# VH-VL binders against Jasmonate-induced protein homolog: the designs that were tried, part 4

Target 1, 185 residues: Jasmonate-induced protein homolog, of Atriplex canescens (Fourwing saltbush) (Calligonum canescens) (p42764)
Amino acid sequence: MASTQAMGMTEQQKKSVDEMVEKATNMGVNVQAQNSAVVSMINQTNVSMTFNENHNWSGSVVGTGYPKSIPTKQSRQFIHQGDAKDGSQGAVVYYGSNANGEPCGWLLAWCAPTNVTPTKPNRVYVDCGAQSKFDTISWDTIKAKLDVGPATTNFTDVDTETTIAAGVTSTGSFASVGAAFGLST

## First folded at step 11 (VH-VL; from u1 with heavy chain L105T)

Design t1
Fold by ESMFold2 at other seeds, look of step 11:
Structure t1 (fold): chain C 185 residues (1-185), chain A 121 residues (1-121), chain B 107 residues (1-107)
Amino acid sequence: as target 1 above (185 residues)
Amino acid sequence: EVQLVQSGAEVKKPGESLKISCKGSGYTFTNYWIGWVRQMPGKGLEWMGIIYPGDSDTRYSPSFQGQVTISADKSISTAYLQWSSLKASDTAMYFCARIGDKTSTHAFDIWGQGTLVTVSS
Amino acid sequence: EIVMTQSPATLSVSPGERATLSCRASQSVSSNLAWFQQKPGQAPRLLIYAASTRATGIPARFSGSGSGTEFTLTISSLQPEDFAVYYCQQYNNYPYTFGQGTKVDIK
């Protein structure tokens, strides 16, 4: 297994993540979300992205569910309702292609505790790369990484030239998660 | 006892390669991120990057991306920091440190003793 | 990346006195802030995480406070072993970053 490289969040990525967090915040306020993660994702690749799978450690998606596709250069949102004790903790995987047309995947995971405290903050984890990377996901491993993850992060897969960035903030009674799925080229 | 034990001091010339090590014991090595921190002489601490030894997931600070390689061999509970071609400006103390789990901390809770790397002609 | 700025650069205090160290973040890091102590020739050790939670084995004279962009480490009654360099570190935003340090010297 070859080492992957991570580049810092570009100004464009920072702007896109901030816009997605803002969009999630506005949605959460409008629907009066509580004890939930409101998630907004933008597809900054050159092709439409397709929902592959989700995982729940706590809570579940509500409303119309996970967006089945995210058209190129567009954003889509969902609300993940938390349970009473552990809040909203979940992950999604979307598939698409890199600049060379190779199949790729983007993984976004979040932790939005029922009550955010200094020792139980909101967290995100991200990953991306060849689609085959997501054939054998260890959800226990993702959870372990998520549980100590930052509120804002990014990752770039050098081999496929894919990149992902995400951030999470608290707004009153819910968490706003923004993510940008993209290419490093 | 949870420990991180680093390889000994190194004296090298510019252009030489180097790989220093950080061996974990007293805990499940593959379940915790290991990070590397540089401290240049008389200077503060700089976060270089982290690796999750369980799957070799590696994340670099932008300042160090492409400058060093972080790796791990989980079969011997060891993380590595390596240079393909050292520069005099790589002279520093290098620490490895563990990021705690959910129940302990989100910051470096256990530190290695440090490895002094001196690069001079 | 988030710039962490510590002040003062050097703080001269007498044993038994109160030491107050400041750390400012260039943008909000919520409470995702740690403090470390480093003595010459030694590795740093974790003092405080989550802005105000003492790490295991850290004496009660060390306390942390703050959130967002402004943080303080207070040593209520400075002991001889507390003369060291202190660093803050944010872990809210990748990449994680340290402040440049505050040296606490004996007066």
Scores: ipSAE 0.825, ipTM 0.911, lowest interface PAE 1.0, mean pLDDT 92
Fold by ESMFold2, look of step 13:
Structure t1 (fold): chain C 185 residues (1-185), chain A 121 residues (1-121), chain B 107 residues (1-107)
Amino acid sequence: as target 1 above (185 residues)
Amino acid sequence: EVQLVQSGAEVKKPGESLKISCKGSGYTFTNYWIGWVRQMPGKGLEWMGIIYPGDSDTRYSPSFQGQVTISADKSISTAYLQWSSLKASDTAMYFCARIGDKTSTHAFDIWGQGTLVTVSS
Amino acid sequence: EIVMTQSPATLSVSPGERATLSCRASQSVSSNLAWFQQKPGQAPRLLIYAASTRATGIPARFSGSGSGTEFTLTISSLQPEDFAVYYCQQYNNYPYTFGQGTKVDIK
């Protein structure tokens, strides 16, 4: 194989995720969000992305709902309101295409507990690849991975050359989730 | 009793392939991340990557991406670390470890005993 | 990636005395920090997770504190069996990096 180089979050991905976290934070402050995840996603691919589905483990989207599309090189946001016991825990899947025009998907999941503690921190999980990967999603499996996952992560699918990075932080009243949906080349 | 048992020590020459194993028992193998950690002689611990055996979701440290292959066979509760062409610099102790679930530690809570790999001419 | 820096590199402490080990992260890891003990010829053993929570079976003389970028492992009354190398590890970001270790010697 041609890949002998280390793969990880690039400086560009880190910058993009940080900018999306900041955008989510500004939105959450402006609307005085509480017990929620404010999510900002940027589409760094060459085509518009379309909403495919969501999943809720706790809480639900509020306001105008999930963005139906994310135009190329643009960002979109939503607020996911947590419930009293378990906060905001959910996932979204967006579809687009890779550089070869093949259908692909990007999955972002988050956990924003009502009360963040050392043993119940904010978490994210990401995945991407061929669109068919998302035809049959085991949400129980994703939840198990999310429940012990990091606050900042990335993934690159070598076969489709798609990539995704995400981070979450707390401002005390709500969690700010930033994600960058992109191509590895 | 929750255990991770690794394959035995290996003595290899540069250019040879190698696949070492880590077998889990006493728990539901497919529900926990398994990680690999390298310890070079006289050195500290280096996280190499993790795999979720339930769906083979694999995440690598940038330093090890493309250098090794992490895999699992869930039917026999076993994770693997594999090299296609060993180098002398691969001489090290290799540990596998499990990340605890949401009701436990969230950290590497169970470790295998280690597999010593020696690569020399 | 997040660099974890431990100090001191070596700590010589008499049995019964207090040992204090430091771990610094290059950026915030919140409380996603674990401590491990490794004795010669053995696998690492989890001592502390979530910065301050003792793992099952760990004696009360081991305690962890800190959040963000600065963390401390304290052994309140060092026992002869505590001679080992101690590592911190962050699990806030992939890759999950370890510090370089602090060797605790008796005497």
Scores: ipSAE 0.792, ipTM 0.906, lowest interface PAE 1.2, mean pLDDT 92
Fold by ESMFold2 at other seeds, look of step 17:
Structure t1 (fold): chain C 185 residues (1-185), chain A 121 residues (1-121), chain B 107 residues (1-107)
Amino acid sequence: as target 1 above (185 residues)
Amino acid sequence: EVQLVQSGAEVKKPGESLKISCKGSGYTFTNYWIGWVRQMPGKGLEWMGIIYPGDSDTRYSPSFQGQVTISADKSISTAYLQWSSLKASDTAMYFCARIGDKTSTHAFDIWGQGTLVTVSS
Amino acid sequence: EIVMTQSPATLSVSPGERATLSCRASQSVSSNLAWFQQKPGQAPRLLIYAASTRATGIPARFSGSGSGTEFTLTISSLQPEDFAVYYCQQYNNYPYTFGQGTKVDIK
């Protein structure tokens, strides 16, 4: 069946991502983050989301780890500390449900190099859809896409009516990652 | 040599379907995004969308969502652009292009030669 | 989506002289900016990526500069083969939009 997807953020998605980037920035400043990605995620669905898994290409989560749950219409944050050479590069998958009660997943990946340069910028990759889509993730494939990906992106899965948007920017010595997990309207 | 070779020119009538192709060679086809770019006669370049042939991950420009289908057959290293019902306004040159990797470029580094599609009644 | 605006639309320059082409983004694209050259009947050719990095095999007379929202392509000592249309493209956000193009004509 033909699947169509909207590219480009809606005004609401842009606002939500900007707010999450700002939350990440404020957190990173307050804790004096260095060589890290500070990640803020908002759950814009009607059900609580639960953590499923993470993947690390470089660095690791610090502090209290990945939020185990993101209640509906709330945000949660974590800090991913980078390695000296390759910075912070990782991904998370959260599970929830769409409006029809079908199990769904949201994937956020980021690349925050130790030294951001024009040829090594901050990048994000996003995906969402049926939960089963995330049973067979090739992390090498995600990394290849991430390594040439944009700093701001979104994706809508028309079959499940799920959507995700994310952005990343540098602020001083760390990267701020904001993401909005939601349902399409 | 890294190449993208597109199918030949097409002359069609409004309402007809069409599928044009872009065959990659000289590199690992499944490891690079392939994009499609429209150029209407005498006009500039328009980004239509991209596909990652390794897993068929497909992303469209809002201007082209629902207007075309981008697909790939990785077993023959070929990406496709297709219309279910052509319009006269689809008359244009269509290019495929590869997004480079982290070691060469992060932009469209290799382009196909273009496929001219003419739709007139 | 990010709108890329090029100026001027047409630039008339004598051979051997400098051409300066401008590209403005509607919001910051950091340094995620490429320049392409297109001659009639041909596919575009990548000149510059990452705002200022020349692609392999591109002559040194082509240089790019800028970041954020303002970018410049400079062609020093314009050669006969440089008369073409030039496009900027941002790759910071999907869709990866192009500018409208600047035609560089012989004066």
Scores: ipSAE 0.767, ipTM 0.900, lowest interface PAE 1.3, mean pLDDT 92
Fold by ESMFold2 at other seeds, look of step 19:
Structure t1 (fold): chain C 185 residues (1-185), chain A 121 residues (1-121), chain B 107 residues (1-107)
Amino acid sequence: as target 1 above (185 residues)
Amino acid sequence: EVQLVQSGAEVKKPGESLKISCKGSGYTFTNYWIGWVRQMPGKGLEWMGIIYPGDSDTRYSPSFQGQVTISADKSISTAYLQWSSLKASDTAMYFCARIGDKTSTHAFDIWGQGTLVTVSS
Amino acid sequence: EIVMTQSPATLSVSPGERATLSCRASQSVSSNLAWFQQKPGQAPRLLIYAASTRATGIPARFSGSGSGTEFTLTISSLQPEDFAVYYCQQYNNYPYTFGQGTKVDIK
């Protein structure tokens, strides 16, 4: 679909991502997470978001699974347990609406290797826009982008005025992923 | 052999449009990010943005957002950089470059030869 | 966005001597840092990625070190072909950014 563009992370986006990383870290410490990604997402839109789908390249969600909804201005968390060889590598898609009531989607992908090294770092990939953008997802394409992606990123879809920012950090035993799903206006 | 071959030098006047090209060969063009880098005369390198030709996912540096358009035609393995209305300040060398995959490198590993764009009255 | 600052702007050294180039990031980029060499009239060439990993075909006299915010490129015994401009680039955070460059010139 239409060309989209990454905008630099604003100070407000950095703050929101840092808060979500901190929530993920606190949860991971409390449950003594190992070889996993602890993911915290905040819904900064004006409507509740609903879970659409996930994808796993390595590992799987544990506990109560993916949050079925994320109420407006609230955060939700999940833990994605990594496998021994390739760690935790997965993605989620949530649906909601933009300020005009148009259906939209937000995609968060992460890579949290079992052993982080300079050549195998933690990575994130993000996307957002019209809901129809997510009707047919090429997960191989997203994996290829994720595998060379940054540790902190954001994206704004100018057509729908949706935005997403995410970051990943690690402690010695798990990765903390924070994401902010929002509107650019 | 993996190569990026750019279109030739351009001499233009302010207000004219321009589209320069970067053709990839020797690899699966749709599976790698292609970026554009500006170098003004006597100056350093500036990252302008990148595109993933497989799905046209395009990401711009804030400094270049709205200044240029990055696009690709995957059927001919070609990425483009274009201006709708050139300014004299657009005079520069423009490079395209590929970001490597997970098995090699995470930075620009293959570069085009550059396209010199000169904009003057 | 992350600002990359290189020092010195120009480094004058004799062939066979050691050159040390510095690159500082405005915030941590972990080890997501690359070094490039550019000679006049040529495209940049990748030297180092992941802070310290040499790219294919790069001579052992080039070495990189550092993590977080402070990085160094060392050329242990300069050859005539090494007189060029060197750039660091972070790829930790979009937008990716280059330093302003360090020119390595004949003393």
Scores: ipSAE 0.773, ipTM 0.889, lowest interface PAE 1.2, mean pLDDT 92

Design t1
Fold by ESMFold2, look of step 14:
Order: sequence, then C-alpha cells, then structure tokens
Structure t1 (fold): chain C 185 residues (1-185), chain A 121 residues (1-121), chain B 107 residues (1-107)
Amino acid sequence: as target 1 above (185 residues)
Amino acid sequence: EVQLVQSGAEVKKPGESLKISCKGSGYTFTNYWIGWVRQMPGKGLEWMGIIYPGDSDTRYSPSFQGQVTISADKSISTAYLQWSSLKASDTAMYFCARIGDKTSTHAFDIWGQGTLVTVSS
Amino acid sequence: EIVMTQSPATLSVSPGERATLSCRASQSVSSNLAWFQQKPGQAPRLLIYAASTRATGIPARFSGSGSGTEFTLTISSLQPEDFAVYYCQQYNNYPYTFGQGTKVDIK
C-alpha cells in the first residue's frame, strides 16, 4: 500500500546531464563546431577519474584530446570531429573507485550522425561497474547496442553501486553530449 | 521464420517462485535486445526491462528494479523473467519482445504470444 | 520518466471512416515514437516507428505524424480488422514508456 515512485533518471541525474549538455552546447557555439560531438562529463564520485581508452567508429578527437583526468566533483570536455559520411561515433572509458575503494570503470558511447533524421537519430550508450568489466571490450557489441539506443539513458551497477547517465541533443550543426559519472550511494 | 515463443500459462499461489521463458528462433538471438512487458488485467502495457543476450547486459525500469530478475541463456536462445516470491498483484499477461536492428526498426518489431500468470490464494 | 498520454480513451468509428488518435509526451521525444495495435487475446503488433515510418507489412491506411511532444496515428479507412486498442510508446529515454491506450470501437 506504500506509494512507490519509479523514476528512470533521478532528478539529480537529469539536472547533472542537462548541465553537461548545456556546457557542451556553449563550448560548441563558442568554437563554431561543425559535424561533431561536443562531450561534457562530470565526475560525481569521491576520487579523481583517469582516462583509460577510447574507440572510434567514425571521426576522431580534436584539439587537446581526451581529458587525462576528471577531478572529483568537476567536469571536463572534449570535441570529437565527425567524418563527412557518418558523423561522430565514438566511446571513452574512465577509471575510478567506488565508495569501498574498489576499482571501477565508466563507459560512454555516442552516435552523432552528420544529418539527424527520424531513422538516424542521436544516440548514447552507457555502462559502469567493476574495472574488470572493461578489461576486454567488444566494440562490435557496443556498436550494435548503440545503433538502436536512446538519446537519454542511465545505468546502475548494483554490485559496485556505481551509476552513469547521459543524454545527447542536436543544436544546429553539432551534437551536445552530457554525461554524469557517479555512485548510487 | 523469426519468432519468439513463450512458456505456457501459470497458476500459482502467493509466495511461490516462478521463472517463465521466451525462446527466439529464425535469427541470431545474441544480436538483439529482448524486452519484457507487463499487461495487468484490463490495463495497458508497461515496459519492465530489457536484456542483450550476447553479453547479458540487463536494464530495468525503476518500477521493476528489485521486483523481478531478467536473464538469458544464449546457448539455447532463451530469455527469462523470474520472481523469487509471487504476490497476487503479479497476476498479469507477460510479453517478451525484440528490438529490431538499425536497418529495419528501433522499436519492438517481434513479440512473443504472451504468458498468463495467475497468482491467487 | 516520460509520461505518454493518449486521447481519446475510446473512439467510436464506423467501418470505412477515418480514425485519428493522439499521443502527447510530457517532454520532447524527438521522433523516437512507435505505435502498436493490440487485439483481444493477442500480442501487440508494431505499426509505425520513427513517428511516421510504416513497419514492414503494415497497410498504407495507417500513417503517423508529429515530433517533439505531439503525435497522431491516422487510419484513413477503417477495416473490420482494425477495431483494436492502440498504444504509443516513446523510445527516446530509458525507461521506454507506453501511453495508456486508445480503444477503437465500431460505432
């Protein structure tokens, strides 16, 4: 008889993702980004996060590259320039720790087509959990999931109590990707 | 023929466990998301969660997190929905459905026939 | 969570006439919207995805339109087999959510 309010992305996650999308949008406007994904990530964990790896299906990072670290409670950004045909499609993995000090990873993938259409929308895929989950990544499997994925999603790993949320939108000639890397505790 | 075939109707008492199945055939089972959808008597459709059988990546609707377990056995092309302890309020029709690939659709394109679960004293 | 609201709850239409079903999202879902048909005792069937793209094998009398928060399913000339319940579903945000359904009844 107790009310259970079931929410997808929590209000805090939604706020954090929206803020990261807005930061990405402002950056993209300021640099006049074209055919690219501008990505903003916030570290909502208790330790600094370290860049582990990236993958490109189309396009590549430009400028100063992927942030090597994301300090606790701070955000970092990068721009991923798309190819003319297939736009910007890529992924990043960052490592950190959960509340118990156990090594964990957070994966963000995005698809930002050169031209967004109803059948070729912007998409994201997210994953998180124990660091060992990311020791051997099947990028073909991630791509298959990304290709039918939503524009906004989250995931919580109950074993490590890690969580991740992300969203993507188009603001003219580029896509804004916002992500929040966090803990569910 | 691409199809999803579900296990038969179940009549259970409160407190009993249950595991119902959804077997895919006619396609590469491990390459498509499978979702579970509840329909309570006289009510609409509710998305419960989704699994990618290739790596068992499982995502739940918050309303169903902790209420059920979604799993798959890719060696027999079968997805499962499981309760540890049924309640009368679990009485419903349960469907499994496949999300299509990028070349055809991004929605549930193939549905199982449904499994009626009745839980009563 | 994105709430999908359908109207009307029941639509009474004579065979051969047009039916227009509405679906509203609580926030933008872009064009990430599908329509399903469900007859009594049967599984749902995909009609439309991407707001307006007809699924394989769906008759041309079914059409979808809209984007953002407002969507419409139109059945241009009702056939006897079209009397059913119709659901919209957004797939822009996890969790994917359904509208409560619109029953299309024979007048």
Scores: ipSAE 0.797, ipTM 0.901, lowest interface PAE 1.2, mean pLDDT 92
Fold by ESMFold2 at other seeds, look of step 14:
Structure t1 (fold): chain C 185 residues (1-185), chain A 121 residues (1-121), chain B 107 residues (1-107)
Amino acid sequence: as target 1 above (185 residues)
Amino acid sequence: EVQLVQSGAEVKKPGESLKISCKGSGYTFTNYWIGWVRQMPGKGLEWMGIIYPGDSDTRYSPSFQGQVTISADKSISTAYLQWSSLKASDTAMYFCARIGDKTSTHAFDIWGQGTLVTVSS
Amino acid sequence: EIVMTQSPATLSVSPGERATLSCRASQSVSSNLAWFQQKPGQAPRLLIYAASTRATGIPARFSGSGSGTEFTLTISSLQPEDFAVYYCQQYNNYPYTFGQGTKVDIK
């Protein structure tokens, strides 16, 4: 598959991820999202994004489910309830378009163990690019990468000029996941 | 025994291309990230980037984006570090290293022996 | 990029003494920190990961502590073979940055 390179997080990406983590934190506290990952995503592209699919390694979405769309320059949130053994571990894929109108996808995955410890930390994995990149997803491969991944990361697909950044922190009894789906220009 | 074995030392001139290798054995090569680390003469360690050989997913340090190419050939369990046009400032020791899985360390747990690259006219 | 700063730059100690090495991160890395030992002419060797967990085969005299932004590697009874450069590395964010190293000279 066509992955060209990763770049370090820009100041705007860092700010956007921090804002999304804050939104997730506020949502989780207000709703008492214990044993959950609370996920906040901002669409920084020029078109509305549409939900394509999710994957669960442990836990499941609760409440109103995954946002079916994320309007341009707006954010949406969901709560993913963890299970007792393995916490909340899941992924979502949203579709949209790049600056040239080409179909693109953004993938966010997270691992929020039931009890965060130094050897079982929170983790994220991100990917983006042409929509066709997501026609056949190996969830086992993504899980293996997620299981040893960082707590904050980003990726830029140079061919489509799409970018994604995400971070995760522990907040009380839940994890706050923030993500920014965007264009690298 | 889990091992990473790197290609031998290189002496090159500025402007030449170079591709050095890191061969993994004793484990499932496609299931672990491989990273590259530079050590300039008398200096510390610098993380250059990583690749997941199973799908060639590659992540670079900003300091090395566009400066090198990291790749892998999973059919021969080998990762590569490549320059299209070497500079004298590329003179350094280059290590490859494996990131352990969740049942081991989550850090660089196995290192290659290093490849010394010398670039001089 | 998270900057890792090690102190002291060099540490001269006698065999049998306690050595304490410090590592400071420019922002929190939680417990996502490793320590490596590098002897002259050799590849680095993983000592500690997750801030305080010894890697397989590492002697008990090596211990790590800390979380967030401040971390310590302690060698409780320095042996002559512990002459090396020691590096900390964070793996909370890409790029996984290293500190500049602390050289331990054996008196």
Scores: ipSAE 0.837, ipTM 0.911, lowest interface PAE 0.8, mean pLDDT 92
Fold by ESMFold2 at other seeds, fold request of step 15:
Structure t1 (fold): chain C 185 residues (1-185), chain A 121 residues (1-121), chain B 107 residues (1-107)
Amino acid sequence: as target 1 above (185 residues)
Amino acid sequence: EVQLVQSGAEVKKPGESLKISCKGSGYTFTNYWIGWVRQMPGKGLEWMGIIYPGDSDTRYSPSFQGQVTISADKSISTAYLQWSSLKASDTAMYFCARIGDKTSTHAFDIWGQGTLVTVSS
Amino acid sequence: EIVMTQSPATLSVSPGERATLSCRASQSVSSNLAWFQQKPGQAPRLLIYAASTRATGIPARFSGSGSGTEFTLTISSLQPEDFAVYYCQQYNNYPYTFGQGTKVDIK
């Protein structure tokens, strides 16, 4: 298991991501979201997670902004309003701890184009690991990976035993993004 | 022109190590995912995993997790596929391929010529 | 993982005729679907990406269609060089799985 990365979601991760996509969808419908990403994140770790930073390639958060914390086993949501031309494209980083109490980070990035087409689909990118991994982030590198990335994905960091999974789908006039921040053990 | 050139065919015995290479040219190597695809004799294509050479971000298929190592040396524009201990069942053709960027295909658009690995006792 | 199922396993077609190849995904892959051609002893060649977009240099006789779980590759007037194995691949989820292939043979 050491130094290896699992590909594909576990059944529990798939269920959690689907639930978060559903919560994002319900919120987006309720507020009549347009040209936006509605993002729902669940903290499946053993401690509260705290917001560290965001990045915008296109659009910006609206309403009360990014959740400042996500209590253990709870979910939180935000809406990222897209620009007219390029839609909603952004990222967030949350900090927490692994099972050993070591500081860790979870990164979620999304691309929700104004007009989804076969060559401009919704996409997600995820990463996690030691908190120091996120001290210096190359957002250009993440964007390049995101721009050719999948609609659903996961990543497990073997060294910290952290994991993250995410998915994105379209609902009418907005995209629903679901993510699960967790531990692999 | 954009090219991926792989190392030559290998004949090995079970238990030996092996590292095969895939050298990219004609483009910025660090800005594109490189993937490895296995094809066992008479069989179809299997996605093994990908690496982003710019930061060594590596993603494996569950079927190959812990079985191989994917790596890159960006200073010489080369990706690698490596076994620490070969098995006869590793006998296959191995391709590397590049995933096109935002301004192109977003799919495996450039392929290496393949490296035949034969493992027999 | 997403299972990609191609049909038929083998398709016998005369030159100049139409060939229609099917690919089914076990879950929706939206339009994140590519088609490849492979001849014996050669690397695969990208034909179609985004379900229906021809790659650079691919003749117009190749066309792709479909979305979600059902996809089709059509070769409208089969040429002698088109006898090969064809693979679909989804790139919606890691791992980016391939179908088992459809062999297009001379009838």
Scores: ipSAE 0.797, ipTM 0.906, lowest interface PAE 1.2, mean pLDDT 93
Fold by ESMFold2, fold request of step 15:
Structure t1 (fold): chain C 185 residues (1-185), chain A 121 residues (1-121), chain B 107 residues (1-107)
Amino acid sequence: as target 1 above (185 residues)
Amino acid sequence: EVQLVQSGAEVKKPGESLKISCKGSGYTFTNYWIGWVRQMPGKGLEWMGIIYPGDSDTRYSPSFQGQVTISADKSISTAYLQWSSLKASDTAMYFCARIGDKTSTHAFDIWGQGTLVTVSS
Amino acid sequence: EIVMTQSPATLSVSPGERATLSCRASQSVSSNLAWFQQKPGQAPRLLIYAASTRATGIPARFSGSGSGTEFTLTISSLQPEDFAVYYCQQYNNYPYTFGQGTKVDIK
């Protein structure tokens, strides 16, 4: 029985996250996003990923909603519009497979306050692993961890050899969230 | 009232195993990250990793990944740091610390008193 | 990983004088920066978080400033109990790295 383990972000993961943040920024500027999180996700696994679930603590998705799938080696985006008081705070779960064809999940959560301040910064939380890990999610537990989490993070599940990295920055009146869903091998 | 109390000093030989503890009291143990920090003799502070005892979510510094195990037993409000095979270079002071929640600090706001580990051959 | 560099390594200051400690990050950490005080044989104590917010019970003579890559801890009127080692720590990215410390000695 293996434990959850975190690996440092590789240079390749950092580059991918930075590219997704830039893509989110370009989209947010183009649509004049305000008080929102613009999220860009790249699928760096060997199979198409499918949308499973979202959760909202504050705000909601707008436009065409969450991408239903993310094809292999492609990226997809969505915009999550924040509430006036607490901004945009949400999570998504996508399913796919690892290198051995085993079912796996990737979870991305973000906090993008209406007004970013030193005590209310942008934050992200990530998790990945066997798909069954996501059958019963405690969203209160994830929120508690997100609320004191970093602006850039990664996680690698040693058992499934899955990995995820994400970062968030402010661009004017919106937050840009970039994430890379991948395999550690 | 809120405090972290660590296990006592240890004197060990290379190759031996060790598990040191950090017991929290005066707060809801499962709702806060607990971290471990190493301080080698005459040196600064090094972040080793953190655990969320409520679900055992554990995040390691790359420098300590695979070198130590961080764990918790939430039924007795205790976090642990353990080695399967100590080296002389593991001689250091080890602190546990709590990360404050969103309503407080978001930083290491409560510290244990430290556990001195001496490994000599 | 983010390297935190403190300067000077040692600062000699007379009681009642102002002490200014610097901390530089190898890349932006926004305002996700804390300062700690550690006296010999003791655990660190949180002084400042969010770059400039004093922790509960910390005297007003301690103040923090900065954002991005450059941060400063100021002790406006040094007291005898302030002679200690001071560490900065970023919490923008895992691992949450510390600076190497600045020792504040009595002159």
Scores: ipSAE 0.808, ipTM 0.909, lowest interface PAE 1.1, mean pLDDT 93

